# Designs tried in a protein design chat: VH-VL binders against UPF0292 protein AF_0905. Part 19

Target 1, 124 residues: UPF0292 protein AF_0905, of Archaeoglobus fulgidus (o29357)
Amino acid sequence: MEDYKPFFEAIDELKEKSENGWVVVVEGKKDVRSLRAIGVSGEIVVFTGYASTADTLKDRKVIILTDSDAKGMEIEKGLVEALKTYGKIPDVEIKRKIFSNVRKEISKVEEISAFYEKISGIEL
Short names: E, the ipSAE of ESMFold2; O, the ipSAE of OpenDDE; V2, 0.75 times the mean of E and O plus 0.25 times the DockQ between their complexes.

## First folded at step 5 (VH-VL)

Design s55 (framework fv_cosibelimab)
Fold by ESMFold2-Fast, scan of step 5:
Structure s55 (fold): chain C 124 residues (1-124), chain A 120 residues (1-120), chain B 112 residues (1-112)
Amino acid sequence: as target 1 above (124 residues)
Amino acid sequence: EVQLVQSGAEVKKPGSSVKVSCKASGGTFSDYAISWVRQAPGQGLEWMGRIIPIFGDANYAQKFQGRVTITADESTSTAYMELSSLRSEDTAVYYCAREGLYRGYYFDYWGQGTLVTVSS
Amino acid sequence: NFMLTQPHSVSESPGKTVTISCTRSSGSIADNYVKWYQQRPGSAPTTVIYEDNQRPSGVPDRFSGSIDSSSNSASLTISGLKTEDEADYYCQSYDSSTYHWVFGGGTKLTVL
């Protein structure tokens, strides 16, 4: 059997933090659409580069939500370092919690909404 | 082995309420949705509503809105369906069903059914 | 909101092939997955087809499902009919506009 409770709890934490002022950083517009579909209501910013994104977010609480692949991990690491220059520590744990139990099923943020729909029985 | 075991048959008077239980065993209860489906004698299957236990929220077919309440207790792996303001037309076998695994959301396991008879 | 319409009954001889249709009244049949359930007298239903055309473990390959968008219908086909196939068959789909599961009216299959 698959245990999907950690996935749903991570999505709920994402939604709660998003509505309470945390900014979610994603790689592209398909990721924005996916997160909106599952009820992420707060500010979402598309990554435009390490320095430019960090400068935009230097006064904000940040969740980094890039894909769980080599490119996504590279962007995450670089953005973490850029935000550290402003004394800020972004949340990278929500992404880990989302993907840790479903890595064989999905690895991209854009896939979250379709996967959520499939396993929840709720049509989005 | 996964099983859904329902409570026993009930005979009720019009205007009363009935609460049917559905206990899951042999699998992870919280990973699935539980639907309730009824079947009047000699008639087809009619969907009543569903609960996803980890959310605690239920949704109901329009026909049953205001009369049906579906709940779940994760600690006992049990789902409940309560139907109020019973009428003779509510006489039916009531089934719980587990909404399937990851692909296509089919009902992969069904309870044995609970006969509810409403007569004056 | 939509309805799924099935023929009331079908009958066929052992060894032959039978097809049961399930027609959607509004919206496309292809918009949502179709499932098929088998119910023998006195028993709870069991799944014979899911995701339009997939079989659960243990269901013989004599059972197949298909979608025809031109007639807005799904079909369950049973080849090599056996006496134990005699049962009621129900199609089911999801109405994403109302968040409801919808069952067809059911088809009684008699194997003569």
Scores: ipSAE 0.000, ipTM 0.526, lowest interface PAE 16.2, mean pLDDT 86

Design s56 (framework fv_cosibelimab)
Fold by ESMFold2-Fast, scan of step 5:
Structure s56 (fold): chain C 124 residues (1-124), chain A 120 residues (1-120), chain B 112 residues (1-112)
Amino acid sequence: as target 1 above (124 residues)
Amino acid sequence: EVQLVQSGAEVKKPGSSVKVSCKASGGTFSDYAISWVRQAPGQGLEWMGRIIPIFGDANYAQKFQGRVTITADESTSTAYMELSSLRSEDTAVYYCARESIYRGYYFDYWGQGTLVTVSS
Amino acid sequence: NFMLTQPHSVSESPGKTVTISCTRSSGSIADNYVKWYQQRPGSAPTTVIYEDNQRPSGVPDRFSGSIDSSSNSASLTISGLKTEDEADYYCQSYDSSTYHWVFGGGTKLTVL
């Protein structure tokens, strides 16, 4: 009954950009596993701190995909600011699109794969 | 090796202010947040506030809002906690602690503590 | 805003197992990761558990953490108690609504 089309479209956009050289930044190893499980195939980098992560990614196109909670938003804001020092603007819209339509169900990147299986298995 | 070294003990009069320093060595200072925690004699740990040096932004526990100021100097890898309008109840050991970058965040390194005594 | 409540003290004999609880007053205990710190007299705290149940390098496997959503509590369990485990233990979590760290009141563990 929920319209999950925006969620699936956001996941597809994530996969396409990842495949085309965008680096996905996540908080931890469980997030990496979750994204691999749903078919994100490109480079994924675990956040290691604001300045060190930005230095690693200064020549790359970046998608910030942290949790949709206060701490995840804090990491996002700090990494955006750090990347700006290199003249880089990361994509933060994909995260918004993923979580905005499933806010009541999940808020963590590590939860995406199980949720994706649940809703695709029920409706397919 | 990562180490947080705090300034020495202080004795202050009621109504004055105190500024405690916390110098980080090892690791990238700008990668971490620094929290300040106090502990009155025989009492528990009480969180006061934190700063993310790369933002320059600090946030504070409601109890200390208006009396505490937390700052950081990235050039010297030093965080500061200033507490004003001191009362005898502010007598405590004050700790700085580094917030880890792991998800769930924990205080992975602590300073040795600074005893601040407020007496008339 | 929430509080974390711990028992004031627990005691047990050497070699036995002790469990210290940490109960969240509002919202789910599972909403945020729980950490546990050990503080021996005259020392700064040291982390014994992070991310609910993970141990830092150097912490013996006698220390374990768990979450129980039914009681809205986290627990620190110490098996094979040794005299050097005698300390104050604090749980900690993050309040996402206020951007505040929250500590439990602390539990004094007495061995013997």
Scores: ipSAE 0.041, ipTM 0.689, lowest interface PAE 5.6, mean pLDDT 88

Design t01 (framework fv_cosibelimab)
Fold by ESMFold2-Fast, scan of step 5:
Structure t01 (fold): chain C 124 residues (1-124), chain A 120 residues (1-120), chain B 112 residues (1-112)
Amino acid sequence: as target 1 above (124 residues)
Amino acid sequence: EVQLVQSGAEVKKPGSSVKVSCKASGGTFSDYAISWVRQAPGQGLEWMGRIIPIFGDANYAQKFQGRVTITADESTSTAYMELSSLRSEDTAVYYCARESYYRGYYFDYWGQGTLVTVSS
Amino acid sequence: NFMLTQPHSVSESPGKTVTISCTRSSGSIASNYVQWYQQRPGSAPTTVIYEDNQRPSGVPDRFSGSIDSSSNSASLTISGLKTEDEADYYCQSYDSSTYHWVFGGGTKLTVL
């Protein structure tokens, strides 16, 4: 589609928060690679389970960036619930902003870098 | 080291209910989901439903909706599958399996299975 | 809402290579990861392949998985067949539209 400004703005917000100490939680190593390729520079943690991940992150500011599919939403819901036991509220809005405007193009975090490269016409 | 240990075999009458337990040891019970899968004699694997203990949500295959209830007790690291209104066609081995996210998302450990025989 | 279809049985001699297919009836096979489970008589299933082509620790490299989008199928390939590979093999994937796990019907592998 013609208007990808909201997608780029969401990626910029992700980069800014990541650089300023927010920890990004992803499902797997391919997701880490994808986010690094587009300039996400801060700490990225691979989800290893609800309680163990939440315990690792209980003192941190957290962005949950799982896939925009049924399983990714389920992991998000469970991790939100786990972090809630520590009195923490993660950011789930950035994921919504990233995928909401491009959901017919991509739904997985591992796809972000290739899509970003495609629509910007640059090689990362 | 990780183990899922299920309750023993049961013989039930048609119309009764059965409740099978699955006790997890090793690893953190609140880190994963537990699925229940059955296998009738000589047949394939049939998924019944699952629970994510950390938030208590269970969901079920449409075929079993209304007859199956899956619960979990985090304090004892035990998941349960209760199947009501038993018929002879429910004779099967019932497995619990761990849906782990650690090192990939799949059923990484399975219980030993519980044979439920429904016979008059 | 989709089904995974496997051949009922396959057979091959020791030392040779066998391939078992798993075809998705609707939607793309690549939409969700595919796992493969091995079940010997009297035993619970164990994982031989997860996330399309990954092997759990302890599974020999004779086992490999692949996805073919053109046939809408996943495949499990076992090379250097051994008699201990004789088992039922099940593919599995997740149906994101129903939040359900789906198993294939299973394939009986005979090594003779």
Scores: ipSAE 0.146, ipTM 0.753, lowest interface PAE 4.3, mean pLDDT 89

Design t02 (framework fv_cosibelimab; at its last look DockQ between E and O 0.67; V2 from the best seeds 0.00; counts 0 for: pae E 4.0 > 2)
Fold by ESMFold2, look of step 6:
Formats: sequence, C-alpha cells, structure tokens
Structure t02 (fold): chain C 124 residues (1-124), chain A 120 residues (1-120), chain B 112 residues (1-112)
Amino acid sequence: as target 1 above (124 residues)
Amino acid sequence: EVQLVQSGAEVKKPGSSVKVSCKASGGTFSDYAISWVRQAPGQGLEWMGRIIPIFGDANYAQKFQGRVTITADESTSTAYMELSSLRSEDTAVYYCARESYGRGYYFDYWGQGTLVTVSS
Amino acid sequence: NFMLTQPHSVSESPGKTVTISCTRSSGSIASNYVQWYQQRPGSAPTTVIYEDNQRPSGVPDRFSGSIDSSSNSASLTISGLKTEDEADYYCQSYDSSTYHWVFGGGTKLTVL
C-alpha cells in the first residue's frame, strides 16, 4: 500500500523554506505553475543555463528542484558545479525526498500539483 | 542574438583527420551544451556527440566512439569536433547545435554547416 | 538506444493537411519530449515544434504536434499547406538512459 506521508512532509519542508527566503530552481514555466498551485510562495527561478543561473543565485540560499530523471539530474549536477565557483552549496535533498516514494507515479515537477490533488483529495 | 559560426569547407584524403570549429557568440558559452550532427549527401541527420563545456565531459554516439573527439575552449567560446581515420562515407555536412533548456531539450540554434569531402 | 521511424516521403497539394508520423521502437513515446525540425534544401535545420506540441516564436500555428500513446508515436501536422513547406522533417527525442539524442530518419514533404 502506498504511504504518501514522506511526500507530504517533503512538500511541507519545501513550502517552509520557500517562505523563509530560499529560492527554488526549476526547469520550466509549467513547474512554476505546479509549485504555485500547491502553495510554494517564495521566489522561483527557471533554469536558463549553468553559468547565468548560478550568477543569479550566488547570494541566495538555493533549493534545486529539477525533474527526477536523467536530464533533471544532469541540470542539477551542472548547477551544483557552477555554484561551487561562488562557494555555494545548494539543497539537493528536498527533491530526493519529494520523489523517493512516488517515482513510479511521477518524475516531473510539473506533475506535482495534479498528483497532490489526486492523493490528498484537496481541490487546488 | 545567438550565433554559431563554423569553420570553412575542407577536402581530405582517406585515413586523415578533420577538425571543425564552432564559435558561439551572443550568449554565455558556459550555459549550454553543444551537439554535433552530420548529414551525408541525400541522407538524414545523424547525431555524433555532445559536450557540456562547464564539465569538459563529452558523450559520443557508439558509431563514432574511438574516432571522434569533441572539445571546448571556454576562453574563445569555441567547440571543436575532430574525426579521425576518415573514409569516403564520412563525406557530409557537419553541424554544431546549441541545446536549449526545458523539458525534453532541443537544439535552438544551429551552425551554418561545414562540408567535409573525403576523396582520393 | 531506441529508434524513431518516420515515413520516407509524403506528398500533398497546397491548402491540404498532412501528418508525418514518428514511431518509437522501444519504451514509451511519452517518456521524453519530442521535437520536430524543418530543413529546407541547402540550409541548416530549424525547430518547428518542441516539447511535443509547443511552437517557437515565428512558427505559424498551422504547424502542430501531438502524441499518440496507443500507437507509440508522435505526429507533426501541417494544415493549409504552402509550397514553402516543402522540406525535410525530422523528429527527435532524448534517450535519458544513455544521454544520447535520437533523430528519426527524416521525411521528405513534397507540396504539389
């Protein structure tokens, strides 16, 4: 039986950090819409390139929330490397927590809001 | 605006090598991956490999493994593709292309192409 | 890697509608976004569809893309065909298990 408590706890942690000034990096506009729908209220930045995104984020606390697939991991790895040039270590663990139990159902950030609505029964 | 400008056409003998350059301008070179694609006369597009300059890592299609080397020089914003042990079947137009970011990725800018002719 | 199979050629008259298919050999077509490129003779390819069904700025809305899970294929549809649409068309997708790009074999569209 699927236990979605870890998923909801990770979403709550994401929302809490976002409310407290952490910037969330996503792959595209559909991801922004999905995260807003579930109540992520802080700043969200769309990845536009390794060096340019890292330069935008060099003075911020960062959560990398790219898709849980090979391409999303590639973006994460590259952005982590680019941020190292500024001595910055982003949070990469919230993504792991969000997708760890649900990777059979979803792998993309844009899918989170519909999935959340489905398993919670809460209309978004 | 983004531009990819490739080196000029080349005529090569079988068994030699060719090195094609791709200079990027109008963007941040370290933001993107660069792919190389070739097209033999009258044939389709064939992906050869890619490099992400900020890593320095290249990935190659299995068909070209061992004959192709893809490199990048961030200081000149230039990617290179070198193909060795040339054969007549390597006669083609060689393109570089920039990989855009988003879901699924795609090539948003292409170089003008470099004709490489392999003949005796 | 998987293969993307396209018809070798298609023909249609100006003003009509054509659909070019792109069938994935293994794994689901829906697992990775599909792109479509147009290549006119003597020119580099240009993007007409990305992320399955999105048009870059400047591409007419008579170009559309779709995914059909039941046939495991993507489609490029061009309505209101114009003679300027005569070109080669390639589908493309990313193989996320190998980090490789895969192109379809290409389709020559003749407008006559």
Scores: ipSAE 0.194, ipTM 0.747, lowest interface PAE 4.0, mean pLDDT 89
Fold by ESMFold2-Fast, scan of step 5:
Structure t02 (fold): chain C 124 residues (1-124), chain A 120 residues (1-120), chain B 112 residues (1-112)
Amino acid sequence: as target 1 above (124 residues)
Amino acid sequence: EVQLVQSGAEVKKPGSSVKVSCKASGGTFSDYAISWVRQAPGQGLEWMGRIIPIFGDANYAQKFQGRVTITADESTSTAYMELSSLRSEDTAVYYCARESYGRGYYFDYWGQGTLVTVSS
Amino acid sequence: NFMLTQPHSVSESPGKTVTISCTRSSGSIASNYVQWYQQRPGSAPTTVIYEDNQRPSGVPDRFSGSIDSSSNSASLTISGLKTEDEADYYCQSYDSSTYHWVFGGGTKLTVL
C-alpha cells in the first residue's frame, strides 16, 4: 500500500501558494478543472508557448504544474529557461512532491482530482 | 496566417553536405519546437530530429546522429537542418514541421518540403 | 525503442467504414498520445487526429480515433467513406525512453 501523506501535504502547499498570489501554469483546460475541483483558488494560466507564457508571467511568482511525463517535463524545462531571461525562477518542486509518491497511480494533472477523491473518501 | 516556408530544391554530389532552411511567419517563433522529417521517394515519413529555439537544444534520431545538425536563428525566425556526408539514399523530400503544445503534442503546421537529390 | 506497425494498404467501398490500425511493438500504446496524419500525393501531411481521438478544426466527424490497450494498438476509423479520403495515413507517437518521435510505416487507403 502507498503512504499518501506527502501527496496531501503537497496539494495543501499548492493551495496555500495559489491563494497567496502564485500563478499556476498548466497544459490544458482539463488541468484547470481538476485543480479547481480540489480547491486551488488563485490564478491558473494555460501554457501557450515558451516565450509568450514567460512574457505574460515575467512579474509574477510562478508554479509550473505540467504532467509528470516526458512531454510535461520538456515544457517545464523550456518555461524555466524562458523565465530565466527575466531573472525569474519558478517553483517546480510542488509538482515533484505531488507525483513522486503516486507515480504508479497517476502522472497527469487532470487526474489529480479524481485520485484525490478516491484516496480521501471525500466527495468533490 | 501561420506558415513555414522552406528553401528550394537542391542537387548535391555524394560526400557533400546540404543545409535546408525553414522560415516561420505569422506566429511567435520562440514559442514552438521545430522537427525535421524526411520522405524518400515512395517511402514513409522518417523523423530526423528537433530543436526548441528558446533554449537552443536539439536532439536527433539515432540513425542520423553525427551527420545531422539542427539549428535555429530566433532573430530571423528560421530553423536549419544540415545533413553531411551525403549518400544516394539521402535523396528525399525534407519537411520541417511545427510542434504544437498540449497533451497530444502534434505537428500542426508543415513546410512545403524541399527535394534534395544526391547524384554524381 | 519501439516501432509502430500499420497495414501497408487497405481498401473499402464508398459510404462504408474503414479502420486502420497502428500497433506498438513494446511498451504500452497508452503511455503516449497517438496522432494521425493524412498525406495526398505531392502534398505535405495534414493532421486528422491528435491526442488519440481529437479532431482539428475543419476535419469532419467521420474521422475518429481510439486506443485499445488489450491489442496495444491505436485505430483511425473513417465512416461514410468518400473518394477524396484516398491518401496515405500515418500514425505517430512519442518514445519517452529516447525522446524521439516515431512514425508508423503508413497505410495506403484506396476507395473503390
Scores: ipSAE 0.258, ipTM 0.774, lowest interface PAE 3.7, mean pLDDT 89
Fold by OpenDDE, look of step 6:
Structure t02 (fold): chain C 124 residues (1-124), chain A 120 residues (1-120), chain B 112 residues (1-112)
Amino acid sequence: as target 1 above (124 residues)
Amino acid sequence: EVQLVQSGAEVKKPGSSVKVSCKASGGTFSDYAISWVRQAPGQGLEWMGRIIPIFGDANYAQKFQGRVTITADESTSTAYMELSSLRSEDTAVYYCARESYGRGYYFDYWGQGTLVTVSS
Amino acid sequence: NFMLTQPHSVSESPGKTVTISCTRSSGSIASNYVQWYQQRPGSAPTTVIYEDNQRPSGVPDRFSGSIDSSSNSASLTISGLKTEDEADYYCQSYDSSTYHWVFGGGTKLTVL
C-alpha cells in the first residue's frame, strides 16, 4: 500500500478539485464510468475534438485526464494548445501523478477503478 | 456530411517534388487530425504521417523523414502533403484521412485519392 | 516499433465463415486498439471494425473482431459471406513507441 500512496493521493486531489468545480476531460465513456466508480463526482467531459472541446471549456477550470499512452499524450497536447487560444491553462499534473508509479500496471483511465479496487481491497 | 476532397492527379519527373492538397468540409477542421496514406499499384496501405492542425507540426513515418512535409491551413480547412526527391517507387495513390474522436480512434473519412506518377 | 502480418489471401464460398488474422510482431496486441478496413477495387478504404470489435453505422453484424493475446493477434471474422464482401482487408493499430499508425500488409478475400 505504501508504494501506491502517490496514486491514492493523486486520486484524492482529483476528487477534491472535481468537487470544487474543476471539469475533468477524458477520452471516452468508459473513462467516465471508471472515474465515477472511484468517487469522482463533478462534471466530466468526454473529448469530442480539439477546438470544440476547448470552446466548451474556455471559461472553466480544466483537468485533462487522458490515457497515459501515445494517443492520450497527443490528445492532451492538442487540447492544451486549443485551450491556449482562450488563454486557458489546464491541469495536466494530476494525470502525471496518477500514472507516475503505476505505469507498469495500467495506462488507461478506464482501468483506474479496477486497479483501485485491486490494490485497496475495497469493492467498488 | 463530412467530405475530404483531394487535388487532381500529378505526373512528375524523378527528383522533383509534388504537393497534394486535401480540403475538408462538413465538419470542424480543427477538431481532428489528418493522416496521409499512400498505396502503390497492387500494394498495401502505407502510413506516411499526420498533422493536428492546431499543433502546426506534423509527425512522420521513419521511412519518409526528411522527404515529406505535411502542413495544414485552418483558414481554408486544407491539409497538404509535399513529397520531395521523387522516385519511380513513389508512384502511388495518395490518400488523406481524418482521424476520428469521440466514438473511436480510427480513420473515419478518406479523400478520394490522388494518383502521383513518377516517370522519366 | 512493430509490424502487423496478415495472410496474403483467403477464399471461401458464399454463406460460409472466413477469418482473417493480424499478428503483431512485438509488444502486446491488446496495448492499442485494432481497426479493420475494407477496400474494394478503385475505392478508398472504409472502416468495418474499430477498437477491436466495434462496428460503424451501416456495417452488418456479419463482421466481427476479436483479440487473442496468446498468439498476439487480432482477427476479422465475416460470417454468412456474400459476394459483396470480396475486397482487400487491412488491419491497423497505433504504435505507441514510435507514434506511428501501422497497417498490416492486407488480405485479398475472394468469394468463390
Scores: ipSAE 0.554, ipTM 0.871, lowest interface PAE 0.9, mean pLDDT 94
ESMFold2 (binder alone), look of step 6: mean pLDDT 91; pTM 0.927

Design t04 (framework fv_cosibelimab)
Fold by ESMFold2-Fast, scan of step 5:
Structure t04 (fold): chain C 124 residues (1-124), chain A 119 residues (1-119), chain B 112 residues (1-112)
Amino acid sequence: as target 1 above (124 residues)
Amino acid sequence: EVQLVQSGAEVKKPGSSVKVSCKASGGTFSDYAISWVRQAPGQGLEWMGRIIPIFGDANYAQKFQGRVTITADESTSTAYMELSSLRSEDTAVYYCARESYYRYYFDYWGQGTLVTVSS
Amino acid sequence: NFMLTQPHSVSESPGKTVTISCTRSSGSIASNYVQWYQQRPGSAPTTVIYEDNQRPSGVPDRFSGSIDSSSNSASLTISGLKTEDEADYYCQSYDSSTYHWVFGGGTKLTVL
């Protein structure tokens, strides 16, 4: 009944971009651990504030991967605006693709690894 | 109303290089990846590599690593595929194709560019 | 890291149904979506099925796709065969371990 291929393909895109120099921005350390567990190998940065995070990332290719709750959406909007001041447009679509297909199951980045393990049958 | 239009046929000598263009019209060029696929006479489709234009990220099939370079110019909505050190077995029709950002399938294809390598 | 294997050719009479298989050599066929492309002589490929079983706008419902995990294969089924269906058909899937697209070898469909 459930079709999780869009979720897996979104995770594959995340892993590929991460391996190729994109920096993934998350809200906290638990998110870092979750992404490492599923094979995200590149640079991951924890959000520390709009101006400071944008300044750190102004010359980088950026994927914003915050939670799909109200706070996560607010952080995403503010960081997008801050990066625009440097002429940068971050990727926010990977997050949408990850959560749009599993929004009834998970809404937090820290939940991705346990969910991935559950539906893939792979022990993490 | 999306269209991919490729540059015209080319005849090249062994050892030279060829650069094929693929101009996208309609839609937002930056929201899609562009793949390059070739087809030698009487052969099947062979994936060569792709680019995500907004950041210039390209990755290549192992067979073409070191000989192929894929680039994009966002200002002109054009992707390019350059193949160097041409051999007679590189004679093929070369296609560009747009990857759907969400569903990861090739939703639009260019018309193809015939590259003939002969001496 | 995997190959997709198709029969070299299939043939069937007008009005009948034909099925073309696409078998994955390693890993599960269900791990990644399978697409099917039709290529008529002298033309670029066009999509007839995406995401295992979805049809693009304009593709008749005579075309359908399916996945069979027991044989580790995808299938393209064309019912009510017409002469205009004569073409080469290619399956395609994504290799997440290498970040590469993989095409099957292609199947030549003849409608006699």
Scores: ipSAE 0.005, ipTM 0.524, lowest interface PAE 14.4, mean pLDDT 86

Design t05 (framework fv_cosibelimab)
Fold by ESMFold2-Fast, scan of step 5:
Structure t05 (fold): chain C 124 residues (1-124), chain A 119 residues (1-119), chain B 112 residues (1-112)
Amino acid sequence: as target 1 above (124 residues)
Amino acid sequence: EVQLVQSGAEVKKPGSSVKVSCKASGGTFSDYAISWVRQAPGQGLEWMGRIIPIFGDANYAQKFQGRVTITADESTSTAYMELSSLRSEDTAVYYCARESYGRYYFDYWGQGTLVTVSS
Amino acid sequence: NFMLTQPHSVSESPGKTVTISCTRSSGSIASNYVQWYQQRPGSAPTTVIYEDNQRPSGVPDRFSGSIDSSSNSASLTISGLKTEDEADYYCQSYDSSTYHWVFGGGTKLTVL
């Protein structure tokens, strides 16, 4: 894709919410490193299971940022259902905004930083 | 101290069904998925299917569709695999395995259950 | 689904290094994580490598994993071979298009 403004705007929204107390849930350590590299500064939690992650985050504002593939969608669905038992609705729209305009280029959270570096010209 | 303990060996007649149990201890049952894998004598590992207890959903390898049913009982922390219409080629050791956090690799395995199908 | 192909057997002397390959038939090997399991006769498999190159606690650092995109393969490398390393080794990856786990055919390691 030649117009990457929506991608950058979604990343900026992620950074702003992260800085303002939203906890970002990712699948693993490579995802944490990728998000830190692009300036996500707030709390990032690695998914450790549906019930245990939901229990840890029951009093928090949550952004689910799993991969944009079948497996990542499965994890998202389960975590949404687990958080629902605590009356919590996580943000899943930031992920859709990030990947919707670049789905042919990247589908994994761990790929975000390298892709961001490539299209912005900034060394990370 | 996480352990998966399976039910004992079974001898079955062709055409019957077998139901193998896998009891999890030492961890939070709802935090992982359970896969079932079999191994025929002298052969490799073959994935059969899995369940994620918090969803209640199971999915199966195409080869076993219609013959295998995987269930879970959260109150007893036990997963089950039922295989129907048994044939002699179903003689195998059946393993349960736990799929770990987010990436779903198999971090713990049950000891295995030998199922022998003979007449 | 794709296939994962391993050599049927490998052998090497104690103290030396052995490498076992796992080649993906279609799609990139880098598209999904690769795990490696060790199975001794009469025992259940145990994990020696997960997520391409990570070791579970208790697995010695002489076990390592790698991915080579140019050959579309993953490798398990065992250095400083010991007789207790004799076992069957299986690679495994996830086919996200079908929600299926795929195992390689297994490699018998003999330490002579």
Scores: ipSAE 0.042, ipTM 0.674, lowest interface PAE 5.4, mean pLDDT 87

Design t06 (framework fv_cosibelimab)
Fold by ESMFold2-Fast, scan of step 5:
Structure t06 (fold): chain C 124 residues (1-124), chain A 121 residues (1-121), chain B 112 residues (1-112)
Amino acid sequence: as target 1 above (124 residues)
Amino acid sequence: EVQLVQSGAEVKKPGSSVKVSCKASGGTFSDYAISWVRQAPGQGLEWMGRIIPIFGDANYAQKFQGRVTITADESTSTAYMELSSLRSEDTAVYYCARESYYGRGYYFDYWGQGTLVTVSS
Amino acid sequence: NFMLTQPHSVSESPGKTVTISCTRSSGSIASNYVQWYQQRPGSAPTTVIYEDNQRPSGVPDRFSGSIDSSSNSASLTISGLKTEDEADYYCQSYDSSTYHWVFGGGTKLTVL
């Protein structure tokens, strides 16, 4: 049996910050559906480009939640640099915490809800 | 609305350098990455490298590492590709292309018209 | 660190269906999206399929894309062939291990 406590704790932190006004940035609408299924209730924004997304979020607290693959890391890095032009530092640690202990099982945000359902034994 | 316009054809001597420009109009230049692709006469498409203007850095295919430099100027919405130490094998049409983002993937959604570079002799 | 392999050429009669394959040499074809580009003589390439099976606005539904994990390949299928479909077709995918775009060698489609 695997210890999935860090994964569940990271999901709980994501939910709490989302409820408290943090905006979650994802790559696509399947990611939005996955996060809604596990109880992420706050604002979720789909990435539409570095400068345009940063401009939309310049006055907000931001969590970047892109996939844990090369493309997702590149999008994260570019958005971090774009947000820096507005003096903003986004949260990138929640993503690291979510994927760090389960990277051989899932790497995509859209996979989180099915994986959560599988290891929790709770139907979403 | 979105258009990539490249500089005109060039004829260069072996051992020289060429710098091709790609000016973007429409859309937000800093939202996208720009790739450079070449095509020798009668040959296929060959990826050379790319730049994300907001990073200021580029990455290159191993074959072109050390000979190619890709840069961007956000103030003019222009990307550049400079290829040095030219040889006859570098005779090709050079394309710039925009890397768009759609959902969980991205692809080359707009292409420049191409710039023919001919290396003499 | 992979190659995409396409047949050099394919040919078929007007009104028939043709399929062009794109096989990945290493790693899963499904690990990254596959795009298909059409290039007519004297023109820059244009996108006919993106994200494995999506069509850009203006591309007729005669064009479709698919992925077959068992053969580790992507396919472009063109039904109801027209003479205007004569072109070179290139598949493309992203190599996440090297941060490189990879093109297939291209397939010349002749409609005769």
Scores: ipSAE 0.090, ipTM 0.736, lowest interface PAE 4.8, mean pLDDT 88

